# VH-VL binders against q8eqq3, part 12

Target 1, 246 residues: q8eqq3
Amino acid sequence: MKIHIMIAEDERLAREELMYLLQQENDIILCPSAENGDQLLNLYQEYNPNVIFLDIHMPGINGIEVAKKIRNEFEDKDIIIIFTTAYESYGVQAFEIQATDYLLKPFSEERFKIAMNRIRKTLSTKKVRKPKVDKLVVNLDEKMMVIDPNQIGFAAREGRTVKIHFISNEVIETKMNLKELEEKLSGFPFYRPHRSYLVNMDCIKEITPWFNGAYNLVIKDLAESTIPVSRTAAKGLFDALQGVHH
Below, E stands for the ipSAE of ESMFold2; O stands for the ipSAE of OpenDDE; V2 stands for 0.75 times the mean of E and O plus 0.25 times the DockQ between their complexes.

## First folded at step 11 (VH-VL; framework fv_lerdelimumab)

Design N4 (at its last look DockQ between E and O 0.02; V2 from the best seeds 0.00; counts 0 for: pae E 14.0 > 2, placed apart)
Fold by ESMFold2, look of step 11:
Structure N4 (fold): chain C 246 residues (1-246), chain A 121 residues (1-121), chain B 109 residues (1-109)
Amino acid sequence: as target 1 above (246 residues)
Amino acid sequence: EVQLVESGGGVVQPGRSLRLSCAASGFTFSSYGMHWVRQAPGKGLEWVAVISYDGSDKYYADSVKGRFTISRDNSKNTLYLQMDSLRAEDTAVYYCAKDRYKSSWYGMDVWGQGTLVTVSS
Amino acid sequence: SSELTQDPAVSVALGQTVRITCQGDSLRNWYASWYQQKPGQAPVLVIYGENKRPSGIPDRFSGSSSGNTASLTITGAQAEDEADYYCNSRDSSGYHLYVFGGGTKLTVL
């Protein structure tokens, strides 16, 4: 599982330092960042992140007031809020808002890792909020079809045409090639295990060895479909699944 | 190898202006924040100003705010301090200093040898 | 505005341990860095991020902090350690401002 994190920080350098620290974590997806409270509230509603790193001292609405609005007006009790501040005195207010942690500036690697561990623990003990995501739109001959990317099991190229296989076992044909499809599915855990396949890693049920360092994949609820993993793609697949190195 | 060299100091009368330069070499200048720090004769260090690596953010000590302007030219690897409305209290050795990281958090790891500004009244 | 307070002078016998302190309210929230300055020379960074040494600084220099106080410790002081020492941190009077302590003159006997 990927953790969708949004940063709200008015100082560019502090925002970039947080991004740097977060990018060292392999289970994170960064939502667009906010530079003030109003922008944060707009982006929050659009992207529904799991976690917000929220600067108390932002232009416009104060970060404490933003957190109160999220908790009280939007009634979001599950979002994880990590306050960032230069001043230790805000710790009592962070507790009152049910913040998971707060992080003093400058950001130490040690304190950041502690905050990340608390985030992971909190997410493992409660229902994980599903982030809002763009829909995939596919042109068919006489209509456009709106697809939830989470329902795709895999896509396969057959000759000059690409077929999208849903976990429901439905299949549609698209005029898009696999590269174009992969690009439109950015933000979802899709991987190219083979030049002719694109697979949803969240849907992988089984991985079995095959000849010459290759593997086969079985997709959940699509047990009749076996997807090849080329020798050269195998290491990347296991790295992406938090598996093992070859 | 990493070097900062200040220039432009001298003797000037109160109310006049002076521009200091700091030439940087031996590192990627555009990757680091830069500071000015001054030291009056026989006194301690006084922080003056900081500028972000790309020049977009500038901050000043209260003692100089509104009179001094920090700037940089990344194409020339040069930091500047424009000092207007100079006062006798501005008499000091002026150092430029490199921030240790892109962030302003990690201290000033390289210093120039300083340039003397004397405001005689 | 906040200030950083240092004792103006400290003495240590050659080979002994000395502690130089820096006190201020901003140190509750911000790490201190420490600078060594010898007469007629530019300052040199000796400790940053509370307790980290830049490359080339001897391991006899160490830093620590607790509450509103930061400390620089020199274990086994040597003659060349005789200098002025300044602490530096963020100034709470403005979000991105800095402040130096008044300096401590270390004399090695």
Scores: ipSAE 0.007, ipTM 0.418, lowest interface PAE 14.0, mean pLDDT 81
Fold by OpenDDE, look of step 11:
Structure N4 (fold): chain C 246 residues (1-246), chain A 121 residues (1-121), chain B 109 residues (1-109)
Amino acid sequence: as target 1 above (246 residues)
Amino acid sequence: EVQLVESGGGVVQPGRSLRLSCAASGFTFSSYGMHWVRQAPGKGLEWVAVISYDGSDKYYADSVKGRFTISRDNSKNTLYLQMDSLRAEDTAVYYCAKDRYKSSWYGMDVWGQGTLVTVSS
Amino acid sequence: SSELTQDPAVSVALGQTVRITCQGDSLRNWYASWYQQKPGQAPVLVIYGENKRPSGIPDRFSGSSSGNTASLTITGAQAEDEADYYCNSRDSSGYHLYVFGGGTKLTVL
């Protein structure tokens, strides 16, 4: 079956560029394009596309707002949204509406291909139930502790040791380094937002913009701990949160 | 009722000019793209030109490019086709057709009855 | 310019199903529209957006696509369905150009 794709883009050149790129794909069919949010909403209802390439900066209602409306109105539909923009600062917003990807203008062919692969993967991915959680065994002095990874909020390097912070605000110290810990937790939704941190993505409450393209994570632990996200890790984090694997 | 009515057809000599008109009624003319399509006697349909809802965009088939000009007057609900340097192969019934959308061309949902243009010596 | 190809003629028995197919490179990525034309009449849009029917078009008309083809299917052909059918799509040579197929004459037996 063909993937029905709709473009929402007010800039003719950008729209045509996307059309050109999409026409290079064999498994897609192009729906009518929208030039603003209102047109998108109308066309969306009529054609019910699988995917929307959505410009954030359109006249009138912006792309983020339109996306929210679509998500709210069509909760039962698994529409894939790819944001397009000339700006890099909309990662959080993209996450908020569960966008599949984020493409910068002018469009890179390589990035476009990556986005297409993500689209295909998303469409093919069967919701697999998470396997039963394995336990993490950590050596603590004279005893071994059996840890449920789901109870971990984050781990942090403090000096020469790594501390595991639980959502209960309990903290334990391990002789493992963050890399070793990450490897042991490979079957769980952990991410390295910073060189000194390993965070359980299921425990992220909020993402807030910080300076120079960095972010802060607020954890759902009792202390509402704040974890830094480096610029280099930011994109990967958003991708990971959305189920995108690089 | 949505209706399109073509006019202006007739017999002309090669090299001459002719202007076709299409009068629209029953819908918001200014909200839709418009097309010209022609059909030679006993032949199939041939797309000729399209114009956006506001007239800002115009596109033509290669066979008529440089010779034909599509235009519209939204205040008069009228579509035009100026045909210059007419050739024998331009002989056809010319239809005006309404696009479903403003600037996205995804079907012509209303057609006129056509007007015959005959180019002969 | 790109080309859309159709069989010049097909036949169907009354009440039976017939499929008219259009083939062309543009159909890989673009929807086809289908038009019915009876003798001495203007074309009528019967299918657009792959499988969308305008108001007034019977539900026996349907559209589909596969690969570089688009198809118009009439399920339960009626005598009044005898006509020429044209497919239409974008021209692959330009985003804003369009092309018609050569047309298919449908005879209802």
Scores: ipSAE 0.866, ipTM 0.928, lowest interface PAE 0.4, mean pLDDT 90
ESMFold2 (binder alone), look of step 11: mean pLDDT 91; pTM 0.938

Design N6 (at its last look DockQ between E and O 0.55; V2 from the best seeds 0.00; counts 0 for: pae E 4.5 > 2)
Fold by OpenDDE, look of step 11:
Structure N6 (fold): chain C 246 residues (1-246), chain A 121 residues (1-121), chain B 109 residues (1-109)
Amino acid sequence: as target 1 above (246 residues)
Amino acid sequence: EVQLVESGGGVVQPGRSLRLSCAASGFTFSSYGMHWVRQAPGKGLEWVAVISYDGSDKYYADSVKGRFTISRDNSKNTLYLQMDSLRAEDTAVYYCAKDRYKSSWYGMDVWGQGTLVTVSS
Amino acid sequence: SSELTQDPAVSVALGQTVRITCQGDSLRNYYASWYQQKPGQAPVLVIYGENKRPSGIPDRFSGSSSGNTASLTITGAQAEDEADYYCNSRDSSGYRLYVFGGGTKLTVL
């Protein structure tokens, strides 16, 4: 079955570039293209595409706003949105509307291919029920503690030790390093937003922009802990949060 | 009722020029792309040209590129096809057709009855 | 320019189903539109966007696609369906161009 794709792009050259790239794919069919948000909304209703390549910067209503409208109006539809933009600063917004990917202009063929793979993966992925949570066993002094990974907000390197912070604000110290801990938690939604932190992505409440492309995470723990996201880790975090695996 | 009416056809000698007109009514002309399509006697349909709703974009088939010019006057609800350097192979019924959309070409939902252009010595 | 190919002629018995197929590289990535043309008349859009019918077109007309092909199906052919049928799509080589198939003459027996 073909993937029905719609492009929303006001720049002719960019639109044609996307069309060119998409024409190289055998499993896609192109819907009529939109040149602004209003056109997109109308065409979307008519053609019901599986995927929208959406330029953030279009005349009138911007792409983010249009995406929000689409999500609000069609809550039951699993539309895949790929943002396209010349700017790198829209990662948070992309996350907010659960965009599948983010493509920078001018388009890289390699990056485009990655996006296409993500699209295909998303469409093929059956919502598998999360398997029953395995427990994490941590040695603490003369006893072993059995930990539910879902109760972990984040882990942090503090000096020579790693502290595991629970949502309840309880903190325990482990002899494991963050890498070892991450490996043990490989079946759980943990991410390394910083060299000194391992965060449970299910416990992220907010993402706020910080300096130089970095971000801060606010955790859903009682303390509403703040965790830094390095610039290099930011993109991967957004991808991970959206179920995109590299 | 949506209607397109072509005019301007006739018999011309090779190398001469002819201008076709298409009068539109019954819809917001300025909101839609417009096409010219021709059909030689006893032959199939051949796409000729398209113009966007505001006239900013124009595209042509290779067979007429450089010789034909598509234009429109939205104030008059009229589509035009200026045909220069006419050839015998340009002999056809010329149809104007309304695109379904402004700038995306995905079907011609309204057609005129056509006007015959005959290029002969 | 891309090319669309059609069988020059097909026949169908009254009340039966017929499929007219169009083949071309552009159809891999673009919808086909289908036009009906009766003798001495202008073409009429009968299918667009793979399987969308304009107002006034009977529901016995349907569209489908597979691979590099598009098909027009008439389920329960009527005498008035006898006509030439043309497929049309974007020309993949130019993005901005259209291309028509050679047309199929449908005879209703």
Scores: ipSAE 0.868, ipTM 0.929, lowest interface PAE 0.4, mean pLDDT 90
Fold by ESMFold2, look of step 11:
Structure N6 (fold): chain C 246 residues (1-246), chain A 121 residues (1-121), chain B 109 residues (1-109)
Amino acid sequence: as target 1 above (246 residues)
Amino acid sequence: EVQLVESGGGVVQPGRSLRLSCAASGFTFSSYGMHWVRQAPGKGLEWVAVISYDGSDKYYADSVKGRFTISRDNSKNTLYLQMDSLRAEDTAVYYCAKDRYKSSWYGMDVWGQGTLVTVSS
Amino acid sequence: SSELTQDPAVSVALGQTVRITCQGDSLRNYYASWYQQKPGQAPVLVIYGENKRPSGIPDRFSGSSSGNTASLTITGAQAEDEADYYCNSRDSSGYRLYVFGGGTKLTVL
């Protein structure tokens, strides 16, 4: 993946030196540059970069003040800040604002590469580690079946048994009840729209109003299946669809 | 309404000069970088020059460097292109364009309608 | 020719999806922007910053990039989308130098 990098530097030649060094890296993409702190704050909010190379000594609102605003007022603890400066003594202030590194001017290629390696290490540790592909094991009468939860469209109670409907249109029966199945699908985006149904929210195609504040769901690739949403479950469904993070 | 209007185009002989103007309105002209872009008849777009918001930095395509001069008068909200030593290959519609920001290479979000320059014997 | 390479022409059936590509070494490190130009009109910015859409541009326009290639995608193409499309980015050889691709004529059938 590419690292989105923004530069804030008021001196043209210093900007050019830093851009020259950055464009030699294959894994970065450059956001628009800022020449002062207020401009940086505007661009930062528009582009949401991974990394800011930030000159401490800009006129007006300086780089330390900008970094404090990002950390404290915007509450962004994850942005990687690399200060650029002629001052050796900024290290205490950089620590206070949790800067990842600093580069003394004039820039050396060696120090720049060290900073880039530190950036890459930091980004590797901050990435949300996706769970390895988890499988669901379902007990059948004569065997256990290994299922990828992402392939489930919905499950429904049909008489004495629960049937799991795959997006492939395949159906299997299980002796697990819906509550037990729901518990085993924790961590996947399943919702209970009705006491007799469990639905994969990632597979919902349409939501259609029904009388008395109820709704119906249509599942992708399962065109002949409609899933009821009880009036008591409707608010929770809409909240989950709009409030799901990631 | 944000608007750019070019003027000063015309027919001129090779080796002669022209000065193009671009009148800006509806935005704070002195806060943005400005570009000139040209388009020869039947051809694509060619970037020509850029000037920073305060006029302190100017950059040119190799095809025009040393012959063209970009400038601005922020008190008159006007961008200029002085074109000297004109050649037949300079024949084009010339557009002025506003940068989205003062100091970036990012996107030209407002364009004028263009003015035609014809360099012909 | 420009440092950014585009196919000269692309066709799409009405309502179908089309992808216009732009290739160049500078696109490894610099965002692309995309401009639409209809006959007799000035260019219009449709995508900036790789994938951002200015106000007033329909959401059927989207942008992406990978490696040294940028793409403009039009989902559900309309007759009014028939135009020339230009990519634009930084020239990798210098600060504040810019380059356009050669342009792609999109025909909507």
Scores: ipSAE 0.288, ipTM 0.671, lowest interface PAE 4.5, mean pLDDT 83
ESMFold2 (binder alone), look of step 11: mean pLDDT 90; pTM 0.935

## First folded at step 12 (VH-VL; framework fv_lerdelimumab)

Design P6 (at its last fold request DockQ between E and O 0.55; V2 from the best seeds 0.00; counts 0 for: pae E 3.1 > 2)
Fold by ESMFold2, look of step 12:
Structure P6 (fold): chain C 246 residues (1-246), chain A 121 residues (1-121), chain B 109 residues (1-109)
Amino acid sequence: as target 1 above (246 residues)
Amino acid sequence: EVQLVESGGGVVQPGRSLRLSCAASGFTFSSYGMHWVRQAPGKGLEWVAVISYDGSDKYYADSVKGRFTISRDNSKNTLYLQMDSLRAEDTAVYYCAKDRYKSSWYGMDVWGQGTLVTVSS
Amino acid sequence: SSELTQDPAVSVALGQTVRITCQGDSLRNYYASWYQQKPGQAPVLVIYGENKRPSGIPDRFSGSSSGNTASLTITGAQAEDEADYYCNSRDSSGYHLWVFGGGTKLTVL
């Protein structure tokens, strides 16, 4: 999970110092930087960052006015705004009302790490704005589970619920139907061999003929599980397997 | 229509100099960073240099640093690459490319057709 | 390391999904961009800022990143998608420099 961070700073050296500090962190990715308030608002709308490091005294619209526009006109209450300023005596008291945190220039490594830890804590209780397209999230009553799609062998409908079978032989129940699950797994090699099944094509071990032009699949490491392939889905399955392997 | 047209390529001996030009039209040239990217015959893309929208910042790949100079004339909507001390390994098609942003962070969204530079004795 | 590593070739059946990957240390902190190049033509930007498409790029093109790896995904591959694909990002050591991956030749069968 990466934190998307944008810097708004007109002084090149200060901007580069922030970039240097930020690139020491393993869990952040840098958006394009803004050199003034209007540029920041345009980039903010395009990139939807989680965090903005915002210089109060940029040319044009000042940082306070930018933060107000983001909060009120764009109605973004969740974005984390860290003001940067050279004015110790003024910045703490006046700006804490509107900002998540502040950072005095010149930037101290210790104070920066404290700010980063606060950012991480805040974000751990919120959904990351940038989607994690490489993971699947499912509800399990009182908890959420984050799933690596490559660990899924297949999913099957049992009555009104869908069960996800992992190659580890673990099974979880989801409230998503197979159509929703298939859509969420777009970009991974999943196929519907039957209206009640969704299979990971990278996990297929064996394909065996069955009655009336149908087939059965065996999944790697789940040899006791037999997945039906309907007559109408068989050609599509074989065509897809060629694409999966080149 | 946004267009970039390179010129100035040709055959030149090692150690000699050559200047490439890139004429821009259809957009506000002075609002965007600009790049040079080259491709040797049968090889992949190699980034060469970038210049900020106002010309104040210039950065170069190590392979050309000290030999090539990127510049721009915003009044003429023209990007330049001065190539000095040319070597055989500089033989390539040279593309100019427009960055999407004033800062040269992400994305060369318009490319020219390229101009061939051949360095041979 | 400033090197971006791509597989040199990938094949996909017409209408199927393919994923082209790019790995490098700089991708830990910087977005990747992806470029398509057909024979005898200039490169074309297909993805920037991790997952953004320029105007005119079909929605079958998508991008993602995780850790130090970026991916370009083409769903429902078409014959016209046959091309070389390059990833591009900044060098984390210099952060003002760019580097291209070695390129991946996509063949549509």
Scores: ipSAE 0.441, ipTM 0.771, lowest interface PAE 3.0, mean pLDDT 83
Fold by OpenDDE, fold request of step 13:
Parts: C-alpha cells; structure tokens; sequence
Structure P6 (fold): chain C 246 residues (1-246), chain A 121 residues (1-121), chain B 109 residues (1-109)
C-alpha cells in the first residue's frame, strides 16, 4: 500500500526539493501540491492524503493555522503532518497540532529519511492498550517506597540529592541519581529536558519558549512548577511528546 | 462551460515558424496552468509543453525544447505556442489543455478540439 | 526520460469487464490520468488521481494502481466505450514534465 503524500509549499525550490526526495521513496505516491493554505484545504478534501508536508510560512493562512483547521475539521482522520520550516523555533507549535515531525529548510536527506521512517512507523502503529501501570520502587534511606510513576511530576537534582516531586506537591528525597531514576522509569513517559531534571511528560501542562531556543515546562502539579528545557533537549522532548521514538 | 479553441494551424515548410493560439473561456484562465499536447496522424498523444498560471514557469518536452516557446496572455485569456524551426516530425494536431488545479500540474481536465499543423516540403 | 507503456490493443465483449494497464517508473510515485479518445475527437479525461472520475464520466470507469502500474477498468463495457485510451503521468525525469502512454485501442465486441 502506497503512502499518499501531499505537499503544501509556497516556495518552488523547496517544493521541488521535497518532490525530489519523495520520488526516491518507492512506497509513496504524490498528491497534487498546494502553494497556500486554501489550496491545501481544498486538495485535502479531494485526495485525503496520509501525510502532509506543510510549510509553516505560506501566504495567507499560515501552515500552523491550516493544520489546526485540518485537525479540527477532520477529527476522525489520522493525518500525519510534517512541518517544513526555515526556522527552528516552531517546535511548540508543532506539538500543539500533534505534528509527527518538522523539517528544516533546506532539507537534509538524512533528516528527511528520519521523517519518512517516522511516517512509516506511525502508519504501522496499531493502537495498543496502555500497559498496566507498574510501580516504581525507590529506596528511601532505610525503607523502600512504592511509587506510582504517574503521580510523579518531575525529579530534580538538588545538590547531591535527587528530589522527586509528586503532582500533589509532596517531595521525597532519594539517593538515586537522575540517570538511575530515568532507567527505572524507562517504561514510563519521562524525559530529561535538562541535565538536572527528569519530567513526567504526562504532567506537562504548558511549554513556553525561552531564550535561545530553550523552553520552560509548566507542570500540572499544584505548584505549577517550572522546569527548564535545554536547547539540545527541546527537539527530543517534542518528539517524545508526539510519540516519536528515536 | 470551459472552452478551449485552438487556431493558427496550417501547412508550412520545414524550417519555418508558426504560432498557435488557444482561446480560453469559461474559467479563470489566469489561475490555471496550461498545456500543449500534440498528436501526429495515426499516432498517440505527445505532451509538448506546460506553462504556469502566471507564465513564470515553462517546461518543454525534449523533442521541442529550444524550438518551441509556450507563452500566455492572461489579459486576453490566450495561450500561445511559438513553433520555430519546424520539422516534418512536428506534423500533428496540436491541442491546448487546461490543467485541473490552480498552480499545480496534476492533470489536463479539458482539451480543445485541436488545430492541425502540417510540415511538408 | 520516463516512458509509459500500454498494450496497443485490447478487446472486450459487450457488458464484460476490461482492464487497460499502463506501466512506467513514474507510476511508482505519481497518479495516472486516463484519457479516452474517439476517432476525430479530442481526448477526454475519464480518470485522474488514481481513481477519480470527472463529472459526466460513468461509474463503470475506475482506476487502480500497483507498483509501477496503473490500470483503467471498464466494468460492463458499452459500445460507446470503443476508443483509444491513453494513460498519462508526470515524468519522473523532470519536474513538471508529462508523459503519455502509447495508447490502447479498445474494441468492444
């Protein structure tokens, strides 16, 4: 079965580049391309593609808005959206519309291939029931504590110790380092947004842009804790939040 | 109703030039790419050229590249094909065709009736 | 340059089903369009976007694709379906280039 892919790109060169790259793939078929949001919406209705490579910066309605419209208008469609952009700062926006990936222009073949793999993986992924929540056992001094990972908002390194912050604002201190904790939580949606933090992604309320491509996370804990996201961790975070596994 | 009417065909000697016209009506001409397609007598269809809606992009089949020029005047809703250095092999019915999509080349949905060009000594 | 190949001629009995196939590298990544041409007439688009019919085209016409092939199927062939059929697609060798198949003459028996 071929993957039906549509391109929305106002820049001819970028569009051609994408077409060139896509033509190298044997399992795809190209739908008519759009040069703006309105055209995309019309073509989308007609062709119902599996995937849209969507330029964020198009005349008129921007790609993000178009994506939102597609998502809202076609709620039952599992459309895969790959944003294309000349700017790196659209990770949050991509997340907001549950984009599968984003590609920077000019496109690198390697990055494109990664995106294609993600597309294929997404298309092949069956909705699997969430596994039963396992418990985390943490050593606390002379006792072991059984913790529901879902109750953890985040963990933070404070000095020489790691503090686990629960969504209830309860805090426990462990001798475990963040790496150890992360390993133990490997089956849970935790991410290292910063060298000093481990965050439960399910507890992320908001992502806000910060300086130099960094971000801040607002946690759904009672305190609405803010956790920094390093520039280097930002992309991975967005990928992880979108279910993209590297 | 979309209508395309080709004109300008005729008999011409090799090496000569001929200009074809295609008058368009029934749609927003300036919004669509246009194609020329030809068909030699008793032969199949051969794509010749395409021009973007605004005329900024032009593409040609290798068989006519360098000799033919596609152009358009959106103010007149007219498509043109300037054919230079004509050869016997250029003998064909020439059709103009409308692209189906705006700013996209993914199909010729409406064709004219064609105009015959005969290149002979 | 890309090419599309078609059988030069096929026959179908009245009311029966016939499939005309087009093969070419371009068809791996691009939809085929199909054009019907009757003697002395201009081509008419009958299928585009793999299996889309323009308005006015009977539903007995359908399109499909597999691998590097595209097919036009006429389910319940009618006498008026006797014509030449051409497949068309984008030429994979160049952007915005197009290529036609050699055409298939369909005879309705």
Amino acid sequence: as target 1 above (246 residues)
Amino acid sequence: EVQLVESGGGVVQPGRSLRLSCAASGFTFSSYGMHWVRQAPGKGLEWVAVISYDGSDKYYADSVKGRFTISRDNSKNTLYLQMDSLRAEDTAVYYCAKDRYKSSWYGMDVWGQGTLVTVSS
Amino acid sequence: SSELTQDPAVSVALGQTVRITCQGDSLRNYYASWYQQKPGQAPVLVIYGENKRPSGIPDRFSGSSSGNTASLTITGAQAEDEADYYCNSRDSSGYHLWVFGGGTKLTVL
Scores: ipSAE 0.859, ipTM 0.920, lowest interface PAE 0.4, mean pLDDT 90
ESMFold2 (binder alone), look of step 12: mean pLDDT 90; pTM 0.935
OpenDDE, look of step 12: ipSAE 0.841; ipTM 0.910
ESMFold2, fold request of step 13: ipSAE 0.424, 0.392, 0.427; ipTM 0.761, 0.745, 0.767
ESMFold2 (binder alone), fold request of step 13: mean pLDDT 91, 91, 90; pTM 0.936, 0.938, 0.933
OpenDDE, fold request of step 13: ipSAE 0.855, 0.858; ipTM 0.921, 0.918

